# Ledger of designs, part 31: VH-VL binders against q9h9l3

Target 1, 176 residues: q9h9l3
Amino acid sequence: PRKMVAIDCEMVGTGPKGHVSSLARCSIVNYNGDVLYDEYILPPCHIVDYRTRWSGIRKQHMVNATPFKIARGQILKILTGKIVVGHAIHNDFKALQYFHPKSLTRDTSHIPPLNRKADCPENATMSLKHLTKKLLNRDIQVGKSGHSSVEDAQATMELYKLVEVEWEEHLARNPP

## First folded at step 17 (VH-VL)

Design EE79
Fold by OpenDDE, last read:
Structure EE79 (fold): chain C 176 residues (1-176), chain A 122 residues (1-122), chain B 107 residues (1-107)
Amino acid sequence: as target 1 above (176 residues)
Amino acid sequence: EVQLVESGGGLVQPGRSLRLSCTASGFTFDYHYMDWVRQAPGKGLEWVAEIRNKFNSHTTYYADSVKGRFTISRDDSKSIVYLQMNSLRTEDTALYYCARDEFDSGYYFDYWGKGTTVTVSS
Amino acid sequence: DIQMTQSPSSVSASVGDRVTITCRASQGIRTYLNWYQQKPGKAPKLLIYDASDLQSGVPSRFSGSGSGTDFTLTISSLQPEDFASYFCQQANSYPRTFGGGTKVEME
């Protein structure tokens, strides 16, 4: 079986009105939750909105941040060939300007058995925070300081592990 | 090219101290766990200690045989991992390898140094 | 601690032979089992990681299998350069532990 990693990214707003989501932090953990990567990343364009309340990103984090192109190379090296687990992961890949093969992607926001286990409608899009609380009895994304991408990536991996066997079997029968 | 070069070995009497160094190059040092593994003359391999990377708080782990006597540490700015060995015993005599510890696809030592010899004798 | 029992301790073989080395863990270690080759006077070299994944640059005649407690390293057709010692190593728990080693020597 292929090796799995979980990814979570934080984005800031760039562009004239700050509507462009640019990668500002990326965390990657292995199957056991050990952190393979966790760097602040400097977008190529001027940051208009740090979105701190959500992203946890502040101006001081950009002082020694890894330039986007370098970070992207580092991240892609880790992800290549892996099964990549994330929550609403299309946003992370978009920010990375990298789209992992669909057959090697696992999005915990779109796994019906996971929602079922959490007593949620199977076709609903539940938040990572909600699923983590329901299934892991753990609080994440608490406070006003924004998200922790490491914490979120770890939670995402733990959630996936709960349904891994069932979901992998499903995917084998129904390859994306 | 990944390279690991150990140094600091030598002949010492029991009870003495010695500090080993391993200088790494050819990879992003601070991203990787680093380990020490030793091999007594004519014997097998014995794991000694591990220090995790900057993302995992440089957490350390030790074999029971060296716990309380040895300390693993690292200087990421210099790409060096150290093994401070105190209260050395004759049974600590061995060739000491440093190894890069990869943990993206399991946990394994994919690169090893050539080792540095530590001899503890009266 | 997890004890790794490696067998045989030594094996005599000829070039072209199929060689099998086994490693048994005292408790389940999933697939966190690695195999190393060591030649006299040289550092160990990684052959197989995560029980069955072949390290880059290692010849395909080397293969690993197993999960849980029982693992096997196989050399499908022994080559002259394969005469060496081999060690298994578990990475499931701390302390990390190695098998006792297997010496593959010329018959």
Scores: ipSAE 0.946, ipTM 0.965, lowest interface PAE 0.4, mean pLDDT 97
Fold by OpenDDE, last read:
Structure EE79 (fold): chain C 176 residues (1-176), chain A 122 residues (1-122), chain B 107 residues (1-107)
Amino acid sequence: as target 1 above (176 residues)
Amino acid sequence: EVQLVESGGGLVQPGRSLRLSCTASGFTFDYHYMDWVRQAPGKGLEWVAEIRNKFNSHTTYYADSVKGRFTISRDDSKSIVYLQMNSLRTEDTALYYCARDEFDSGYYFDYWGKGTTVTVSS
Amino acid sequence: DIQMTQSPSSVSASVGDRVTITCRASQGIRTYLNWYQQKPGKAPKLLIYDASDLQSGVPSRFSGSGSGTDFTLTISSLQPEDFASYFCQQANSYPRTFGGGTKVEME
C-alpha cells in the first residue's frame, strides 16, 4: 500500500476585493499524526484580507513566511507519490495551484461510510469540526483565534483511519 | 549530498562527562528527526536517543540504559545535534553514530555518519 | 520494550546462493521494520524500510517481506559484496530496538 499523508491549508484573501484565496499556511502530517511540514507561506500578491477569524493568520506570521514558490516546491516534494488525505481537499490543491492524481486523493468530506458512521446523510457535506466532534469526541476550531491547520490535518487523518479499510476496498473495486 | 559528521569522542574515566556533536549538511536539517545509535566493540547496534524536529516540539526519547544520564539536543540554526553524556560508565564504551531519521514513509535511518569513538575506562 | 529476535546469528553461503534472514518482534509492529547492512569498519547502510520498500540505490536482489511480528530479508543471489552483517530494527514503539544481527560469511 502507498504511504498516506494528511494535509490542511489556511488561506488569506488577495486580489482587488480579497476574493482570491491564497495559500498562507500549510500543514502535513503522516499516518501517525507526526508533523512533516508546517510553514507560514507568503503569497505572491498583496494580502487584502487575512481572514484571521477562520485562518488564524495574522500580519506577524508573514514577516518570516516562506515564499509561495519555495513552499510549493517543498510541499509537492512531500506529496508526490503518496495518498493525500484532506477535508474538502480541492480547496487546498487549488490554493497550492497543484492537482494531485485523483486515484491518490482522499477527501473526508466525500466519504459516505464516514458520514454514515457519524449518523449523517451519506451524501451530505459535513464540516470537519462536526465529524471530529461526533466521531472522535474532540473539539477543534474552538475560539476566535482561528483554526490550527496542524490540528485539522491530524483530525482529518484520524477520521479517515476510521473508514480506511472499507473505503480503500471500495476504491479498489471502483477506481476513480 | 547528505553528510553527517560526528565529533567529540575520546577516552574518559567513569563518572566523567562528554559531549558529542553531529554536524549535518546537504538537506533541510530542521525538518528531520535526528538519532544517536551506538555500537560496542564487536557487538550489535543499540538505539540511544531521538530528538524530533521543530514541528514536533523537539520531543526527545531515550533508551532506558541512558535515561537520566544522557541528553540529546539540537541547534537547527547550525544544523547540529548533540549528545551530552554524564555519569559515564564502562558499558557506555562504543562507537556512536549520528543518523537522520526519516518519517514520511515509515520511520527509518536513511543516512548515518561514520561515528565517533567513546571509550570509558579507569 | 519490543524485543527483536533475529535468526540465524550467522550463515555460511556461496556466491549465487539464496540467503534468508528472519526477524521476529515480541509484539505487533505493523510494517515499521527496517533492514540495515553493515560491513566491517563501516557505518550501517539502509537496505529496506517499512518492511518491504527498497531503499534507493540498493540492488533489486534484496527484498523484504512481512507484517505484524514476523519479517524476512531475502538476498535472491548472493554477490561477493554482500558478505556482511545485517540488522533488523523496529520503529513502531519507543525505545527503538534492533535485532541481534546476522553475519553472512563465505562458505
Scores: ipSAE 0.943, ipTM 0.963, lowest interface PAE 0.4, mean pLDDT 97
Fold by OpenDDE, fold request of step 23:
Formats: C-alpha cells, sequence, structure tokens
Structure EE79 (fold): chain C 176 residues (1-176), chain A 122 residues (1-122), chain B 107 residues (1-107)
C-alpha cells in the first residue's frame, strides 16, 4: 500500500467581506502521528477575519508566516503520491488550491464504517471532535483558543487507522 | 545538493569530553530529524542518538550505551547538529557519522556525512 | 531493545550472481526496515527503505522484501561495484538498531 499522511488546515477570511477562506496554517502528520509539516501561512490577500475562535490564528502568527506560494510548494511536495487522510478534506484542498486524486484521498467525514463504529448514522456527516471523543475517548478543539491543526491531523489519522483495513478493502472493490 | 560535514573528532583520554558538530546544507534543515551513528574500527554500525525537528519539539533519543553521557542538540539557525560527549570511554572510539533522518515514508537515513574520528585512549 | 540478526556475516560471490541477505528482528517491526551499503573507507549509503522501497538513484538490481520480523535484501545480478558491506536497520523502536552486517566479497 501507498504511504499515508494526514492533513489539517486552518483558514482565515479574506476578500471584501472576509468570506474567502484562505490557508493560514497547515499541519501534516505521518502514519505514526509525527509532524512532517506545521507552518503558519501568509495568504496572498489581506486578512479581513482571522476567525480566531475557530482557526486559532492571530495577527502575530502572520509576522513570520510562510508565503502561500512557498508553503503550497512545500505541502504539495509532501502530499504527492501519498494517500492523504483528512476530515472534510475538500476544504483543505480548496484552501490549498490543490486537488489530490480521489483514489488517493480519504475523508474521515465520509466513511460509513467509521460512523457505524461511533454509533452514528452511516450517511451522516459527523464532526472530527465528535468522532474523536466517541472512538478515541479524547477531547479535541477544547476551549476558545481555536483549533490545533496538529492535534486535528493526528486525531484524523488515528480515526482512519481504526477502519483502515475495512475501508481500503472497500475502496479496492469500489474504486472512486 | 545535500551535504553533511562532521567535525570535532580527535584523540582524548578516558573521562574527557569532546563535542562533535555536523554542518548541514542543501536542504531545509529544521524540517528533518538528525542522527548520529558511529562505527568502531573494523566493526558494524551503531546508532547513537537522534534529535527530532522543530515540529516535534526537538525530542531526543539515545542509545543505552551513551545515555547520560552524550547529549545531542541542534541549532536550526546555523543548520548544525551537535553531539556533546562527556565521560568518554575507550569503547566510544569510533568514526562518528551524522545522518539526515527522513520520516515521511518510513524512517531512514538517506544522507550521511563522511564522519569524524573519535579516539579515546589513555 | 530490538536485536537485528543479519545473515550471512559474509558471502563470496561472482559477478552476475544472485545474492540474498537476510535480516531477522527479535520482534515485529512492521516494514520499518532499511538496508544500507557501505564500501571500504566510505559512509553508508541508503539502498532500501521501508523494507521494499528503492531509494532514488539505486540500481533496480537491488530489492527488498519482508515485513514483521523477516526481511531480505536481494541483488539480482551482482556487479563489480556491489562488493561491499551491507547493513539492515530497524526504525520501529528506540533505540534504533543495526544488523551485524554482511560482507559481500569476490569469490
Amino acid sequence: as target 1 above (176 residues)
Amino acid sequence: EVQLVESGGGLVQPGRSLRLSCTASGFTFDYHYMDWVRQAPGKGLEWVAEIRNKFNSHTTYYADSVKGRFTISRDDSKSIVYLQMNSLRTEDTALYYCARDEFDSGYYFDYWGKGTTVTVSS
Amino acid sequence: DIQMTQSPSSVSASVGDRVTITCRASQGIRTYLNWYQQKPGKAPKLLIYDASDLQSGVPSRFSGSGSGTDFTLTISSLQPEDFASYFCQQANSYPRTFGGGTKVEME
């Protein structure tokens, strides 16, 4: 099987009303949860809304942040050829302005066996926080300081590992 | 081009200290784990120590044979990894390699320096 | 600690020969097993990582296989430049440990 990494990104609001989600932090972990990448990223456009409550991003984090183009290159280099695991990962890829091959993408927000294991409806979209609590008995995204993309990426990887064998077999029989 | 250049080796008496340095270039140093591996004359390879990258809190690991005596550290601003060797013993005599440690597709040493010789003798 | 038992310690072979080196771990290490080549007076060189992945620039005559506890490095057709020592190394646990090495020498 291919090598596997998990990704989680934090976004800030840009554009006239801050409705554009721009990448401001990206964390990537390997299969064992070791952090391959974790950088604050400077969007190409002016930040209108840091969305700190959710993103955890503050203005001071942008002082030495990696420019988007550079960060994107670094991130894509890591992701290329890998199975990429994420939660609601389409948002991360959108922010990265990158789309990973569907056959190499694993979205823990859309894995029925994972929901089943968590006693949730298989066709429901459950939050990472909920699944992590139910299946890993761990609290993430606690408080009002915002999310930790490293923590979320690690949780995502651990969740996927719970259903990896079953899901990979399913995908082999039913290629996306 | 990735380069690793060790320095600091020499001849010392038992009980003395020595600090090795490894200067890295050609890659994003602070993204990689760095390790020291040694090889006694005519012997095999022995892992000595590892220091992880800035994303993993520069966590360190040591072989039992050097634990409590050796300290691995790094200066990311200078792209240097160090090995402080205290209470040296004759069995520490070896060629000491620094190696870049990749961990994106397993864990492996993909680049090695040429090594620096440490001789501990009375 | 995980002990890596490498065999044979030495092997005499001729150019064109198929050479097989084995490494056994004292406990399961999944696929976290690497192979290195070392020529006299030179630093080790990575050949195979994660048990079976060929390092870039390494000739395809080198291959690795195995998982769990038993691993094999194979040189399909030995070339003159392949006479060297070879080491396996586990990266599953700390401390990292190497096999005792295998010297491939000319018959």
Scores: ipSAE 0.945, ipTM 0.964, lowest interface PAE 0.4, mean pLDDT 97
Fold by OpenDDE, fold request of step 20:
Structure EE79 (fold): chain C 176 residues (1-176), chain A 122 residues (1-122), chain B 107 residues (1-107)
Amino acid sequence: as target 1 above (176 residues)
Amino acid sequence: EVQLVESGGGLVQPGRSLRLSCTASGFTFDYHYMDWVRQAPGKGLEWVAEIRNKFNSHTTYYADSVKGRFTISRDDSKSIVYLQMNSLRTEDTALYYCARDEFDSGYYFDYWGKGTTVTVSS
Amino acid sequence: DIQMTQSPSSVSASVGDRVTITCRASQGIRTYLNWYQQKPGKAPKLLIYDASDLQSGVPSRFSGSGSGTDFTLTISSLQPEDFASYFCQQANSYPRTFGGGTKVEME
């Protein structure tokens, strides 16, 4: 059996109009929620929009931030061979310029049994915040300081654990 | 290459204090938990203390046998983990190992130092 | 505390023999069980982690199995360099605890 980690990334805006989402923070937790990785990351291009209200990223966080290429190497080393759990995880992988094998990826935004448990339409895309509140009775992403990628990664892992047995069996019968 | 080198051991009388150090190299020190494990002469292994990494607030855990007397700490800038041992007892006599604690796939000690000897005797 | 009962305390075996060591936890520890080898005058060496994962560089003749409370370390074909002491260790709860050890001796 493969080991599981959960990942959550924060992105800032780069490019001429800040429309390019660049990795600025990445958090990875193990199955028990212990933090394996949590670094601020310096994009290769100039930051135009910190998107602070959502990302929680501020200019001061970039002073000693890990360069993207170095961070990417560190992150990939952790993810390699693991089952990676995330919420809308395609965004995280895109920001990382890395795509994990589909068979080893778990996206909590696309797990019908999870939505069912939350009394949501099975085919709907629910927010991490909503699912966390509904199923874990916990508030995340509160306040105006932006998201905590550690908190979000931990919540994501806990949500997945609620449906792990059922979903892993489903995937075994229906490999992606 | 991962290396852990313990130092600070010696002969002391009961009630005295001693501080052990473990200098780490060859890996990203502040990413890993660090532990102390001891082994009395001719006996088995006994876990002593753990200190978690910078991402987990350097949280510490202790064996009941040393709680209140021993303090584990770390200086990530120097890649050193310490064990401050106060109110030493004869039963604290042991070889003290420093170990790197990996937690990406369970929790295990994948690298050990050669140890430093602590002898508590009147 | 979680007590780890390791058996046998010692075993005499010959080169080529299959050796089995058992470790039982006083309560469920999931798969958070590790096995270490220690030779005289040397530091412990990790063999198996998370009950069944083989540490890099460790020969494939070593294997671990089990979950919950009962765990087993197996040496499929004992080699001369395998005569040593072996310890199990639970990492499910604090305090971390080790088994009493098993000494594998030459017959």
Scores: ipSAE 0.946, ipTM 0.965, lowest interface PAE 0.4, mean pLDDT 97

Design EE79
Fold by OpenDDE, fold request of step 20:
Structure EE79 (fold): chain C 176 residues (1-176), chain A 122 residues (1-122), chain B 107 residues (1-107)
Amino acid sequence: as target 1 above (176 residues)
Amino acid sequence: EVQLVESGGGLVQPGRSLRLSCTASGFTFDYHYMDWVRQAPGKGLEWVAEIRNKFNSHTTYYADSVKGRFTISRDDSKSIVYLQMNSLRTEDTALYYCARDEFDSGYYFDYWGKGTTVTVSS
Amino acid sequence: DIQMTQSPSSVSASVGDRVTITCRASQGIRTYLNWYQQKPGKAPKLLIYDASDLQSGVPSRFSGSGSGTDFTLTISSLQPEDFASYFCQQANSYPRTFGGGTKVEME
């Protein structure tokens, strides 16, 4: 079986009205939750909205942030050839301007057995926070400091591990 | 090209101290775990210590045989990992290797230095 | 501590021979098992990681298998440069531990 990593990204708003979601932090953890990568990232365009209440990103974090092009190279090197686990991961890939093969992608926001285990509708899109609380009895994304991408990536991996065997078998029978 | 160069080995008496250094180049040093592994003359390999990267709080782990006597540390700004060896014993005599510890697909030592020799003798 | 029992301690073989080395862990280590080659006067070299993944640049005649407690390193056709010592190493728990080693000698 291929090796797995989990990813979580924080985005800020760029563009004339701040509606473009630009990568500002990326965290990647291995199967055991060890952090492979965690960097603040400087978008190529001026930041209009830090979205701090959600992203946790502040202006001070951009002072020594890794330029996007460099960070993207570092991140892609880690992801290449891996099974990448994330929550609503299409947003992360979009911000990275990178799309991982669908057959090697696992989105915990679209895994019916995971929702079933959490007593949620199988076809509903549940938040990472809710699933983590329900299945891991752990609180994430608490307080007013914004999200922790490391914490979220670790939670995502732990959630996936709960349904890994079943889901991998399902995907083997029903390849995307 | 990845390179690891150990230094600081030598001949010391029991009870003395010695500090080993390993200078790394050719890769992003602060992203990797670093380990020390030793090999007594004519013997097998023995893991000594590990220090994790900046993302994992530089957490350290030690073999029981050196716990309380050895300290692993790192200076990411200089790409150096250290092994402070106190209260040295004759059984600490060995060639000490510095190794890069990769953990993206398991945990393994993919690059090793040539080693530095530590001899503890009266 | 996890004890790694490696066997045999030594093996005499000829060029072209199939060589098999076994490593047994005292408890389950999943696939966190690595194999290293060491030639006299040289540092160890990684051959196999995560039980069965071949390190880049290592010849395909080397292969690893196993999970849990029993692992095997196989050299399908021994070459002159393969006469060396081989070590297994578990990375499941601390302390990290190595097998006792296997010396592959010329018959």
Scores: ipSAE 0.946, ipTM 0.965, lowest interface PAE 0.4, mean pLDDT 97
Fold by ESMFold2, last read:
Structure EE79 (fold): chain C 176 residues (1-176), chain A 122 residues (1-122), chain B 107 residues (1-107)
Amino acid sequence: as target 1 above (176 residues)
Amino acid sequence: EVQLVESGGGLVQPGRSLRLSCTASGFTFDYHYMDWVRQAPGKGLEWVAEIRNKFNSHTTYYADSVKGRFTISRDDSKSIVYLQMNSLRTEDTALYYCARDEFDSGYYFDYWGKGTTVTVSS
Amino acid sequence: DIQMTQSPSSVSASVGDRVTITCRASQGIRTYLNWYQQKPGKAPKLLIYDASDLQSGVPSRFSGSGSGTDFTLTISSLQPEDFASYFCQQANSYPRTFGGGTKVEME
């Protein structure tokens, strides 16, 4: 079968008034949740807002962070040719300045069978935290110290596994 | 381009110690799991130990036959993996291979060194 | 521990023959099964990983199949360089375990 990885990214605010989202951490896990990549990333632009409450990123994390261009190369090497699973994954690809083939992309925020399992409206956009609590009986993103991108990527992979057979068959019949 | 070079093998008496080294080059060492696999003369392959990458806490695993006697470790700054072998026995006599463990799709040893020979005899 | 039973232990074959080697796990290992080739005096070389995926640079005459407990390595048309020993190895659980090997020899 085609190889799957899950990705999660954390972003900081750059540009005017800190409104641009720039990549500051990326985590990638394999099908079993083992960590293939987990690096803090230094954006090419000045950081205006660390967004620490959600991102977990602080100034000290940037001291030895991998420059964006180097990190992007490392990340894309892992993603190329693989099915990539994420939650609201468009935001991750935007931060990476990257287009992954739609046929190889899986977004747990927009999978009707997954929502159905959670007793949610099939076409609603559901948060990773809510789906994980409901379907995996796990609490993620607890507290105000920010998210763990490793934990979030692992949860995303486990959520996808709940619908993997059904959704892969659906996509085979209905190529994106 | 990828190279794994083992060293530290030799002839030792039972009950003594040896430390094997494996020097790695040509890849991002601290992102990979590393394993030792041995092969006794005329026998098949036996997995010995594994040490995971920096993202997975450098967690270690051992075959039952070596637990408590062997210790795997790594120095990511030097791209070296070690196997400390204490209380050696004649049944530890083997060619010891260092292997790179890739885990993007399953887990598999995609590169092997040439091995270093350990002989344990009176 | 997961025991890997590999058969046959040896095969006598000619160039052009189809060779089939089987490997059975004592419990389910999904697709976490690898195949290695080893020539005398040389380190093992990865052929197949994750049951059926061909390692880069390995000729397409090699193929792997199976899942769960039963796995097969097939050489569709044996070449002179294929006379070697072959080992399966499971990676589902620790400890990692190898099959006993299959020696493919010239008849």
Scores: ipSAE 0.817, ipTM 0.911, lowest interface PAE 0.9, mean pLDDT 94
Fold by ESMFold2, look of step 19:
Structure EE79 (fold): chain C 176 residues (1-176), chain A 122 residues (1-122), chain B 107 residues (1-107)
Amino acid sequence: as target 1 above (176 residues)
Amino acid sequence: EVQLVESGGGLVQPGRSLRLSCTASGFTFDYHYMDWVRQAPGKGLEWVAEIRNKFNSHTTYYADSVKGRFTISRDDSKSIVYLQMNSLRTEDTALYYCARDEFDSGYYFDYWGKGTTVTVSS
Amino acid sequence: DIQMTQSPSSVSASVGDRVTITCRASQGIRTYLNWYQQKPGKAPKLLIYDASDLQSGVPSRFSGSGSGTDFTLTISSLQPEDFASYFCQQANSYPRTFGGGTKVEME
């Protein structure tokens, strides 16, 4: 059978005026929430804006960070052949410079049955923080010290499990 | 090539201590869980202990038969996992295997060492 | 603790035979069931993980099935190198537990 992991990434600002989003942390968890990967990643370009309030990334984290090329190889080895769950996951794949097969991709920001469970419009794009509070009774991304990609990946997997049977059946009947 | 080499076994009297070592090579050691599994002479397999990877705080788990007496630990810089065995009993007599624990899909021991023998007798 | 009951404890078989070994968990373990082969004087070798997934390098005559509490290892056509002991092991919960083993021997 097809195996499943969840991913979340944090980005920093590179390029002119720090407007380019570059990968600076990636966390991957298995189906049970155990952490397969959690590394700080050094972008190939100079960091202009750490975006710490949202990313949680600080200069200290970059001292021993894994170079992007090496980290990308490690991450892709874990993702290959698996169903990958994420929230607004296209941003994570863009930062990885990678396209995962759509048939093996699950995006919790756009799953109608999940929105329905949260009493939200089925076709709306819902935030991870909102869904997690409504459906798991947990507060994530608390305060101004930034997000935890481990916490976010774990929450994403738990949210998917709430609709996994229904959604996997739907996708089997309606291949992307 | 993945290799796991156990050492530190021997003959000891009941109540004494031993420390087993398992030296690992050929893989990213600090990303993996590591386990000890033992096999008494002519008997089946018994899981003993596990230590998780650095991303899961090196959390440890033990079989009830050894809890409080055995301690699993690891040194990721040397790629070594240890089993400190205190208050040894005759029923601890076994061949002790070190195993690599994969957890990307379920949890399973995909590589095993040859084992090191512990004999506890008076 | 989850008890793993493995049967039969031994089986006498000939080359070419189909061999079926069963493993029952005392409570549900989803698909978190592994099968190992052990030859005398050797370390165990993983055959099947997650109930039905074949480990790399293991011949396709080995197959696993089951979920929940009842699991089966099948050797479709026994070969001379398959005379060994076989162990199931659950990984759903701590402590990890093994079945008592099945010795497959030449009749």
Scores: ipSAE 0.783, ipTM 0.904, lowest interface PAE 1.1, mean pLDDT 94
Fold by ESMFold2, look of step 18:
Structure EE79 (fold): chain C 176 residues (1-176), chain A 122 residues (1-122), chain B 107 residues (1-107)
Amino acid sequence: as target 1 above (176 residues)
Amino acid sequence: EVQLVESGGGLVQPGRSLRLSCTASGFTFDYHYMDWVRQAPGKGLEWVAEIRNKFNSHTTYYADSVKGRFTISRDDSKSIVYLQMNSLRTEDTALYYCARDEFDSGYYFDYWGKGTTVTVSS
Amino acid sequence: DIQMTQSPSSVSASVGDRVTITCRASQGIRTYLNWYQQKPGKAPKLLIYDASDLQSGVPSRFSGSGSGTDFTLTISSLQPEDFASYFCQQANSYPRTFGGGTKVEME
């Protein structure tokens, strides 16, 4: 059987004017939504903009955060050899400075059958919040306190399960 | 090297209490679920209790046969799992194993201690 | 609670034999079934998890199959070190439950 996990990351602004996105939190859940990993991560560069209203990251979270190099090693050990599900997952892998095999990657922002279930255009890039509300009857990312990467990873896995059989068969016929 | 070392077993009378400890080493303890599984002499295996990791609120689960009498807990700073066993009965007599529970694909006990013996007898 | 019915309770076999042990769940457990080996005086050892995945260091003569309610452990060619007791265990639901065990003994 397939080993499958879902991931979500939160980023802060580093570099000139805080425009570079650097990893500051990562959450990984199993198929049932149980949390395998959830750590705050200290970027190797100075944080210019915590982006708290979206990221949920505050200065105090960085005090005991795991250094990026260590966290990356922990995360990649969990991801290696597994099907990894995410939403706009390219951004998560970019922040991890990591390339996961395309054949083992599932992106809920780009699954036509999932959009169809939500009565959305099949070629649209739908937000996690919209898909979760329409298909799971759940409100996520509520208020201005920032996103919960655990909540977002769990929602991503539940969304994928709605189309898992169809999409896995599609990918078997159409290898990426 | 993953190691799980149980202690605290012994001979006790029915109705008394006993606390088991399991000291863990060689892995990131606070990331794992931990379980107790028991085996009566010459009998099969019986799951007793589980405590989840720090990311899942240390939520606990119990077999019906021990619910209300046993309490599983953990100290992540010391890498120790405990089983507080109250109101002991003769049917609780068993070898008690501590097990590490992996949950990346299904849920399974990939490492076990040698166990500690609890004998409940008048 | 999900009852696990394991068959047979014992089997007498010779080195080289193919041994098949079955485990049936009282309701569907998806693939959330594990197999353990236990030798006298020793702790159980994981052989197979998630119905069919072989644990690291376990010989390839061990295999697992099944989904839903019916599961099988197969030892393709029994070796002297394989005389032991075997237990299935479901992890789909709490409480976790074990089968009654199968003792594989020398003929």
Scores: ipSAE 0.783, ipTM 0.905, lowest interface PAE 1.1, mean pLDDT 93

